# VHH binders against Small ribosomal subunit protein uS2c (rps2): the designs that were tried, part 13

Target 1, 281 residues: Small ribosomal subunit protein uS2c (rps2), of Bigelowiella natans (Pedinomonas minutissima) (Chlorarachnion sp. (q06j20)
Amino acid sequence: MNFELKNFNTIRINKNQTILIKTTNLENSSKEDTYQFILKMLKAGVHFGHKIKKWNPKMSPFIYQKLQGIHIIDIIQSYTYLKKACKLVYSKSLTDNYNTFLFVGTKKQSPIPNSIFYHASRCNSFYINNKWLSGMLTNWENTTRSINTLKYLKVYQKTNMFSKLSMKTHSIIDKKKNRLEKYFGGIQNMTSLPSTVILVGQHNEITASKECRKLGINNITILDTDCNPEFVDLFIPANDDSSSSLNLILGELQVAINIGRQKFCENLKTWKNSSSILKQI
Below, E stands for the ipSAE of ESMFold2; O stands for the ipSAE of OpenDDE; V2 stands for 0.75 times the mean of E and O plus 0.25 times the DockQ between their complexes.

## First folded at step 5 (VHH; framework vhh_vobarilizumab_d1)

Design d3 (from d1 with G50V S58Y; at its last look DockQ between E and O 0.02; V2 from the best seeds 0.00; counts 0 for: pae O 13.2 > 2, placed apart)
Fold by ESMFold2, look of step 5:
Structure d3 (fold): chain B 281 residues (1-281), chain A 121 residues (1-121)
Amino acid sequence: as target 1 above (281 residues)
Amino acid sequence: EVQLVESGGGLVQPGGSLRLSCAASGFTFSDHYMAWYRQAPGKGRELVAVIYSDDSTYYADSVKGRFTISRDNAKNTLYLQMNSLRPEDTAVYYCARDDYTWGSYTYTDSWGQGTLVTVSS
């Protein structure tokens, strides 16, 4: 069925980003739009959990059934929690032009690190997709020093002073810069703690989750059937092993952030056109 | 036609309270989320508070703990209870149907005419 395409137009945010928008000349029921989006989630495999043996019993409220030895996540709950998460990041994007989002997902040999990089980059957000170092947020002063060192080395490697150093010294500095780029490249332009952290792969990111709780930073986590919902503030029950599932979920969050930022910019522009009574105070 | 009419603004001393009301018509009030925005002199509009269709709420940091958004779906009325008012709360306050249309990547704004709140010592 091709209902999804008839209700949407494509809008290009930049050369690397495309989103769908609802056509203004077509009236659709809320239930039909919901149904088509749930079909899109099913096609992306959002509902496929892990093998039953690997599950965490605390995910029981979010499991629909067992099928072929795998838990099937309740897609209606996935939809509901994704909708709530998107509305939250949209609202956050409206309240402060300094609201920053940090995407975190470091599980090697999975689609998580690439999906994190792709979607964070498309909404001008920050990311950590290699390894979460203890204290990255809770010891922000030390993190800032590492960021500053990375920025310094990137500039220094372009100087004549650097070109005159021995080949051994070149290699040492290159290795240090590459290590810092690996861990801090995605946050090198982050000037303050993020307002919201989006986590994928809870088992690998437990330290990040604990740091968010300590600092009072909102965390949104994609929870597969092998995860513990007690460790998160807001979660989306979903398959975290499939690139199509991750790209759909992170893509919706990415778009919500971009639309909220666009609305924030529109709100700033309205000072030119707003009521003149405000000027009389 | 969507109509939003704010009321309840006025002059108030610092530390005082006001209750803003917004009468809504022309749409199914309970199906949409509603918001209060404000615009101070020389500034853009900023979000104050949102109430979602499930009645959960979100507040800007500047008003958290002092302001309370609520609605009465039977009366199609949105409220903003403002306590512990400060001079920086001085602004024109707007009622809005601020519905992010999730899944369709669009939103529709409908705004009232605004009500002036002045906090002056």
Scores: ipSAE 0.221, ipTM 0.651, lowest interface PAE 4.9, mean pLDDT 78
Fold by OpenDDE, look of step 5:
Structure d3 (fold): chain B 281 residues (1-281), chain A 121 residues (1-121)
Amino acid sequence: as target 1 above (281 residues)
Amino acid sequence: EVQLVESGGGLVQPGGSLRLSCAASGFTFSDHYMAWYRQAPGKGRELVAVIYSDDSTYYADSVKGRFTISRDNAKNTLYLQMNSLRPEDTAVYYCARDDYTWGSYTYTDSWGQGTLVTVSS
């Protein structure tokens, strides 16, 4: 299915069909820039929802049209909510360089785990992309113990003592380390609860969402047409099944985080320089 | 400036009916989908009903069959007809334009001030 943004208010579905999109809610200094970005989103497949039968009615406000048995997500809303999310993570990264972001997405046989890893890594953020274990956030003490054990084992394996162990013992330790690495590797350097969780694949990550809510952690979730918007603080209606869609959305978020952090650092430098000038007086 | 002003709230007995209105101004009313939200004491704001620009509608499961959302584009007014009211329908009802929010997050949303509906014997 081919979609093309013909102009700011219309999308061409095929040679003979054009749909009108209401764009009155778009707030942008450059309409052309917005147009081009939305086109990019369409090309990435952000607007493709699930089959009509596989939907949550609560997503109705974000569904633009039914087309050939598939729900089409309102791309304008996708853009709007993405922009909001970017502003939020930018703001957080700007105010505290130590603000931690946790990317969560563990759905197997999907592009989600790889996308999570890729974009979390690119903004020096933490991630869970294998499996969410109950209590990862709500039982932070236990999580910390697991992390510490992982760190300990990594160091221990590099020691001469480890080399002197029996093969059996070596295997046991290695298995334990590998298991911990599998589940906690993405958060091995996380020393406190994250300030923000970016979540992909709501159905698989419902426990994570609940823990965020319980702890008052901001949860940004990509919501497809089969998801429930009531489980999140902030969401982006979008295709969560396409690598291209995920990369676009998560890419924008990670860039926003990086830009915010950079700005924070620049501000700190300026402050330090100013203090130095005061010392010279 | 976008303005939304709700009216019609009040006290009603269980099983009773009430009609809410939302007067809209500052934008082309017919170009937007409109929605009703409600917030009960101690609870979060929840979506009640949506009416799209093509007059198609959506209802939350809790109000389906009892509430009817409608619009008059000539009057720039949104309505919510509430029938068979229950105590659990007690809430402040809000009108919204092309907006969806959850929790405490609000970003440039267009909301009315709300109107209180109390269902009590």
Scores: ipSAE 0.000, ipTM 0.219, lowest interface PAE 13.2, mean pLDDT 84
ESMFold2 (binder alone), look of step 5: mean pLDDT 80; pTM 0.805

Design d4 (from d1 with Y107R; at its last look DockQ between E and O 0.01; V2 from the best seeds 0.00; counts 0 for: pae O 11.4 > 2, unsure alone 63.7 < 65, placed apart)
Fold by ESMFold2, look of step 5:
Structure d4 (fold): chain B 281 residues (1-281), chain A 121 residues (1-121)
Amino acid sequence: as target 1 above (281 residues)
Amino acid sequence: EVQLVESGGGLVQPGGSLRLSCAASGFTFSDHYMAWYRQAPGKGRELVAGIYSDDSTSYADSVKGRFTISRDNAKNTLYLQMNSLRPEDTAVYYCARDDYTWGSYTRTDSWGQGTLVTVSS
């Protein structure tokens, strides 16, 4: 690394790699703060797409170049769309009827399920990180029934009546509760359909994406070079396979949600301190 | 010095319409997210509608299809067209510059004085 990073047109990643960044796209923000965040995204590997052969041509506008057999995502567009997504979830979290967020990512043998759980938990949001069951949103009444059964079994297992049951019956009930916890534990306290769904791993979550579209639920998706942008209301062109890339992007969404929720709470408290306005009504 | 001045409030019958205006000064209006909030007697402040610098919009569920937020960057003015008004829309309406400063994880708030909208028979 030799300090070429100060040149917005050129950033040297390592001894053998250099990436060009268009500096004119940065005029909407402080150039230094924007530059430092883009460096953070580059260090997290946000710009590394999939192998060229696996790409979806509809992602072509978001691909900057080819490098060592993979597509390189346009980091300026990643920045721009991430900023827009963060502003959107912030705005949604400012109201009670828009502050229900569902994080979805179930791809096994990837960092996605753990990252989904971690970030959703840190912004008091819901998640599905094991398996998306068809109809989880489009058949909400059935989903609610499953949630209520899970809650009932948790209470029932603490009763004296349950303690008197045979070992075989204990095992059957335990297995049922554990299965429901596996699929529905992350939405156990979700009392209505979410206003916004954040998806990672579009190929594994195509059913969830289609359910959101059918129900008119806002869908924010991290789209890698092998994804279809036509199924998404708002997307972030970015690496969806790297733990560091996922944690950066989901972390920014987590923080935006929390800041908006803080503002929502402040707005509720203003009533106690603004009694002079009430005299006019 | 940031100034936001609302106007256009008043008394209207259910089903009627009003157009609220907010004159803005002291900042680059076209670069900021702008929003309308409302506060009814005994209630907290509620976000009604927001508009981004690229003219994309968002609305509270209770006003979707009835209210339209817009802005005129040449006049530094934010608007809220309110149609099909209902008694539950009665509130003081506030114009706000309600920014989230991404990257620094802070926000700035600037509020107008409010304009009263009363919907009653």
Scores: ipSAE 0.199, ipTM 0.611, lowest interface PAE 3.8, mean pLDDT 79
Fold by OpenDDE, look of step 5:
Structure d4 (fold): chain B 281 residues (1-281), chain A 121 residues (1-121)
Amino acid sequence: as target 1 above (281 residues)
Amino acid sequence: EVQLVESGGGLVQPGGSLRLSCAASGFTFSDHYMAWYRQAPGKGRELVAGIYSDDSTSYADSVKGRFTISRDNAKNTLYLQMNSLRPEDTAVYYCARDDYTWGSYTRTDSWGQGTLVTVSS
């Protein structure tokens, strides 16, 4: 699908389809920049929802239209909510306290786990992209114990003592370490509960979402048309099935985190990227 | 003036069925997305089912397979067939017109008074 700006208020999707954008709903210093970014979002496929029959009616406020059996997400709202999310994580990153971010997305056979890892890593954040184990946050003591065990085993394996063990013992230790690494590797350096959770794939991560709610941890969730907006404090209506969509959204969030941290540290640098939503904040 | 008037609510036993109706007036009914909402005691209002102008439908997971939303454009009437009712379905059910303009969504501009559905043994 090809997209282009037809004029200041219109995005052309193809030769036969045009989307009228009400600019009055957008608060931006530069409308042109906003349109360019929205165009970028469209090109990334952010507006593609699920099949019509798979939707949650609670998502109706965020759905623009049906197209070829698929719900089209309101890209303006996607933009608005993304901007809001970026502002939030940016503001959190400006604080004196090192705010920790946890990226969560474990849906198998999807682009989500890789995208989670990529963007979490790029902003020195923590991640769960294999499996959410019940109680990871609500039973923090157990989580900490597991993390410590992982750390211990990693160090132990590098010692001369380890080299003197039998093959059988090596195998047992390796299996245990690998298991812990699989589930806790992304949070092995997390020493406290995260201040903010960024969640992708609501259906797969419902336990994580519930734990966040229970603990009062801010949860930013990418919501597709099949999700429930009532489960999250802050969300971004968007396609969560496309790597391009996820990379755009998570990319903007991780950039916001990084820029905030940088600004906090250097107090003097204004970062503006012409292609970033942050320029419009 | 846009008006929506629900009817058909009542007391029913678990496993029973009810059919709700919503009479619409004051607007071009056939052009609008319509929906049923419900509000249980102590809970917020939630969407139950929606129907597009082209009669395509979708449902909340909690009612899938049990509820059917439909419309008769000639009668300007929205329906909700509720089968296999459960106690948790007890709520005031509301008919609503959902209207969307690009970049803006209006849900609450048109509500009915609601009709009470009580599922109890």
Scores: ipSAE 0.007, ipTM 0.249, lowest interface PAE 11.4, mean pLDDT 86
ESMFold2 (binder alone), look of step 5: mean pLDDT 78; pTM 0.782

Design d5 (from d2 with Y107H; at its last look DockQ between E and O 0.02; V2 from the best seeds 0.00; counts 0 for: pae O 13.7 > 2, placed apart)
Fold by OpenDDE, look of step 5:
Structure d5 (fold): chain B 281 residues (1-281), chain A 121 residues (1-121)
Amino acid sequence: as target 1 above (281 residues)
Amino acid sequence: EVQLVESGGGLVQPGGSLRLSCAASGFTFSDHYMAWYRQAPGKGRELVAGIYSDDSTYYADSVKGRFTISRDNAKNTLYLQMNSLRPEDTAVYYCARDDYTWGSYTHTDSWGQGTLVTVSS
């Protein structure tokens, strides 16, 4: 699908389809920049939802139209909510205390786990991208124990004592370490509950969402057309099945976190990317 | 200025029926997605029903089969026919314009003042 800006109010999707964008509805210093960013979102496929039959009616307000059996998400709403999310994480990152962000997405055979890892790592944030174990947040004591065990085993394996163990014992320890690494590796340095959870794949992460709610942890969720918007405090209606879509959205959030932290540290670097939503904050 | 004015609320017995109306003005009614929300005491706002510009509809599971959303574009009016009312349907009902038109969403929900529906014996 080819996209181009026709003017300040129109995005051409293809030869036969034109989207009218009311610029008056966009709050930013540069309308042109906003349109360029929206164009970027479209190119990334952010607006593609699921099949028409696979939808949650509660997402109706965020669905623009049906196209060839697929729901099309309102890209303007995607933009607006993304902007809001970026503002939130940016603001949180400006606080005096080290704010912890936890990226969560474990859906197998999807681009989600890799995207989660990639963007969490780039903003020195924590992540769970393998499997959410019940009680990871609500039973923080147990989680901490697991983390400590992992840390201990990592150190132990580097000792001479470990090298003197039998092959059988060595194997047992390795298996235990590997298992812990698999589930807790992304949070091995998390010393307290996260202040904010960024969640991708609502259906797969319902337990995580519930735990966040129980603990009063802010949950930012990417919501596709099959998700429930009532389960989250803040969400971004968007395609959660495309790597390009996820990278764009998580990328902007990641950048927002980093910029906030930089500012906090008085090492703010000028953000000059005209295609970044952060420039419009 | 966008205006939405609800009417038709009142007291009704369980099993009874009500018809809510929402008079819209200040925008091209026929081009917009419209919806009914409700808020019960002590609860958050919840989506009840929505209707697209092409008259396609959706309903919350709790009201499916009992409520019917419709629109009259000539009168710029949104309706909610509520049948088989239950005590749990007691709430303030709000008419809203939740735009899904490309480029038209302002992230500012246009709301009516609401109309109270009380279902009680």
Scores: ipSAE 0.000, ipTM 0.235, lowest interface PAE 13.7, mean pLDDT 85
Fold by ESMFold2, look of step 5:
Structure d5 (fold): chain B 281 residues (1-281), chain A 121 residues (1-121)
Amino acid sequence: as target 1 above (281 residues)
Amino acid sequence: EVQLVESGGGLVQPGGSLRLSCAASGFTFSDHYMAWYRQAPGKGRELVAGIYSDDSTYYADSVKGRFTISRDNAKNTLYLQMNSLRPEDTAVYYCARDDYTWGSYTHTDSWGQGTLVTVSS
């Protein structure tokens, strides 16, 4: 579709296909910013889903068309849901100092674990990027014991008492510490259950999703065309196999969290400058 | 040019109710995230409740189930219905436009002058 209407723009996604984007009633500069961001998402490959045969029919409302044997995700919906997700994490980060976010993504031989680590680290958040152990949240007491053991061993290995131990005992303790670091290192400073979990690769993280649901923890999930939207509180229909797609989406969430945390800190400081009306209390 | 004027504060007994209003002008009211904040003596500002342009809402845990945020786009007015008030709800309440622009990594905010709510016997 290539007709010229006053309220429509076209964006080319490949040599043979363009997308007609209906303009909103936003300001002209806001509309241009929106289109530039959608173009950025298209360049990152956010819209490339899985093979048509792998799809979950419950994702059909979020699929625009098929192309070359794969489903193409509706980029306008990806944009809309990403915007909602960013505003949610922003609002969550405003309510408590250093509100806890947990990024989860463990799919081996994919860009997911590295992207999860990268973005969680850059917004002072927690992550699980190796393996989700069953009961990691629902059996929080056991998880806390494992975290405490990890912390203990890290300190213990630096003591003079440890340096005097046999080579065999050194090896045993080091192996235990390395195993705990592998699974719990990303949450070792998490003192309570997270308020929000950001989850990538639903098929690999079914257990994590179920635990969030049982505990009433907000779950934001990147859903590709082979995923089930019914297991999720808030989702972003998007390509979860591409490094560029993941880094764009997780990067926006990272920035939203950081802006909200900065705003929270600024709000704490403002009380010293508002004394005139507060003296009426 | 942006003006936010809060009203409806006052003295109320514990367990009582108040309804705060915020008259907004100088911007397209329906397009913005609007929020109520509060500040008690010696404390920082706390987000109480927010309402998005699509009318979805957010509440702080401390007020969930007791407070209700709403807006009337025809009257450019933001509301906060506060029920089951407690002494710890005593604060100056501020209406705010918190204009986080998720795709441009910027936000600006505008605040009213506040309205005092005192919960005491």
Scores: ipSAE 0.039, ipTM 0.518, lowest interface PAE 6.3, mean pLDDT 78
ESMFold2 (binder alone), look of step 5: mean pLDDT 79; pTM 0.785

Design d6 (from d2 with Y33T G50Y; at its last look DockQ between E and O 0.21; V2 from the best seeds 0.00; counts 0 for: pae O 14.2 > 2, placed apart)
Fold by ESMFold2, look of step 5:
Structure d6 (fold): chain B 281 residues (1-281), chain A 121 residues (1-121)
Amino acid sequence: as target 1 above (281 residues)
Amino acid sequence: EVQLVESGGGLVQPGGSLRLSCAASGFTFSDHTMAWYRQAPGKGRELVAYIYSDDSTYYADSVKGRFTISRDNAKNTLYLQMNSLRPEDTAVYYCARDDYTWGSYTYTDSWGQGTLVTVSS
């Protein structure tokens, strides 16, 4: 065994694939629990990057090796950054401000839009999964107008006045409402700018990333091997093409957010437990 | 071993000010969300304030505008500046470290022993 191999255990993916992990990088969980989660990440395909020639050289520190014409992402770093991201979103969810999180991912013909919707919905968070319109955050006043128009049309369509309109006018209003729902439905209840934005598919979301930077909003991004890590505050090097990889990563963020929201609610309640000091007061 | 030691409590007249300190050791102080909690006689512990790892803050409505949470990462010390104190602020104040263990999906609090603040004339 090489000197470097003394610090690794091997994980077999199938009988023809083996990946080494460095055991000394696994500090905050029991070794067995960590091993099982890394196996889960490997089974989900978190480590499969893009074709070698598509890569961004700035991702080189996060690439483990080349295999079958693609880059393999360093799963230990994926684990480490996911852990860090989960701790951050947990911490940020300790608040009564429900405008904290916005999930963004709009890449068509990919699992990204559906994964974004699914996970944001399950942690009382907001999402943009169809198209990022320029200025959605930096021109918040205009975005608020569009949100208010959407809310108005949703109520208006239920009125008797609406029922009396011509079929053509009905169709025009339905199309406008459906378009607004498509773009703004995921943020219609967002009353202020978010403090944290979770992005998937950096190339499709460059405008969103730049708006976050301009506004000082935290940007957590899933970065594949073809992405630029310099545009983000915190990133998770991971496969962004696979439904199973996305659902694992976003699912962990979803759970961390929900646990933090639960703790915050518990902290607002008066606890019945008392300390010995209080009995003496 | 995580250790949190509060100090600075005492007797103060209504409208007065007091600054609590919490000396922290046994962990990387800047990486954690820190909190102040308080427990009044006959009540459970309740949240006063958070300071997150990025130094942003949250305050309970009852103390917002009067209390300021801060920290000095070089000294591993958490602070609570309490102004415009009221009799209802009388409580034992606890310094707490919030810890989220992602692998086990659990949260834990590490607590100090508390420091008594009495607001009375």
Scores: ipSAE 0.543, ipTM 0.826, lowest interface PAE 1.5, mean pLDDT 82
Fold by OpenDDE, look of step 5:
Structure d6 (fold): chain B 281 residues (1-281), chain A 121 residues (1-121)
Amino acid sequence: as target 1 above (281 residues)
Amino acid sequence: EVQLVESGGGLVQPGGSLRLSCAASGFTFSDHTMAWYRQAPGKGRELVAYIYSDDSTYYADSVKGRFTISRDNAKNTLYLQMNSLRPEDTAVYYCARDDYTWGSYTYTDSWGQGTLVTVSS
């Protein structure tokens, strides 16, 4: 699909279809910049939902139109909610306590696991992209034990003692380590519950969502047209099936996190410098 | 010129309540994200709460459930209702304009002079 911006209020999707964008509701001081970003979102396919038959009626407020048997998500709402999400994670990253972010997405045969890993890594965040095990957050003690076991085994395998073990024993330990790495590798350095969970693939991650709710952990979820918006505190209506869409959305979130952290560090430096001046007086 | 003037600080007992105000001028108040920060003695400045232009809010974990940030756009005033105050809440509280612009990630902050809140028995 070729997208062209005709003006601040109109995006042409194809030769015969035009989307009216209500830009008056956009909070951005630079309408042009906002417009360009929305165009970028469209090019990334953020507005493509699922087939018409595969939808949750509760998503109707976020659906703009039907196109060739597919629901089209309201890109303006996508933008608005994305912006809100970015502001939130940015603000959280400005706190003194190193706010931990956990990216969650485990849907197999999808671009989600790779995207989760990529963007979590880029902002030094934690991730679950293989499988969510029940109780990962709600039974934090068990999770911690598993993490510690993983760490222990990693160290143990580097010892001379390990090299002296029988092949059979070696294999058993290695299998255990690998299994733990598979499930807990992305959170092996997580020492406390995350402050925020960023979740992709609501249907696959329902257990994670429930645990977040139970613990009062903020959950930001990308919601496609087949998802339930009432289940999540904060969400971004968007295509969760496209690599390009996911990379754009998760990319913006991770950038926001990084910028916030950078700002936090700068503020700390300024404070330290000020304190040093006081010491000189 | 952007101006932020905090008021409402003072001495309060543990468990008490206090409401801070921030009078804003020199900009379109309703268009901007506003925030409260605080700086305790010997510590760095930390985020307390955000309120966005759409009235959505964010709170630091340390104040969640106890503090409420709000705004009156007609009065160009930011508020912080502080309940169940603790000694660890003792700090100079600062009002800030904190703008985060999408696309061109711009961060703009303006600070008030601060108002002292002391929680002590």
Scores: ipSAE 0.000, ipTM 0.217, lowest interface PAE 14.2, mean pLDDT 84
ESMFold2 (binder alone), look of step 5: mean pLDDT 79; pTM 0.797

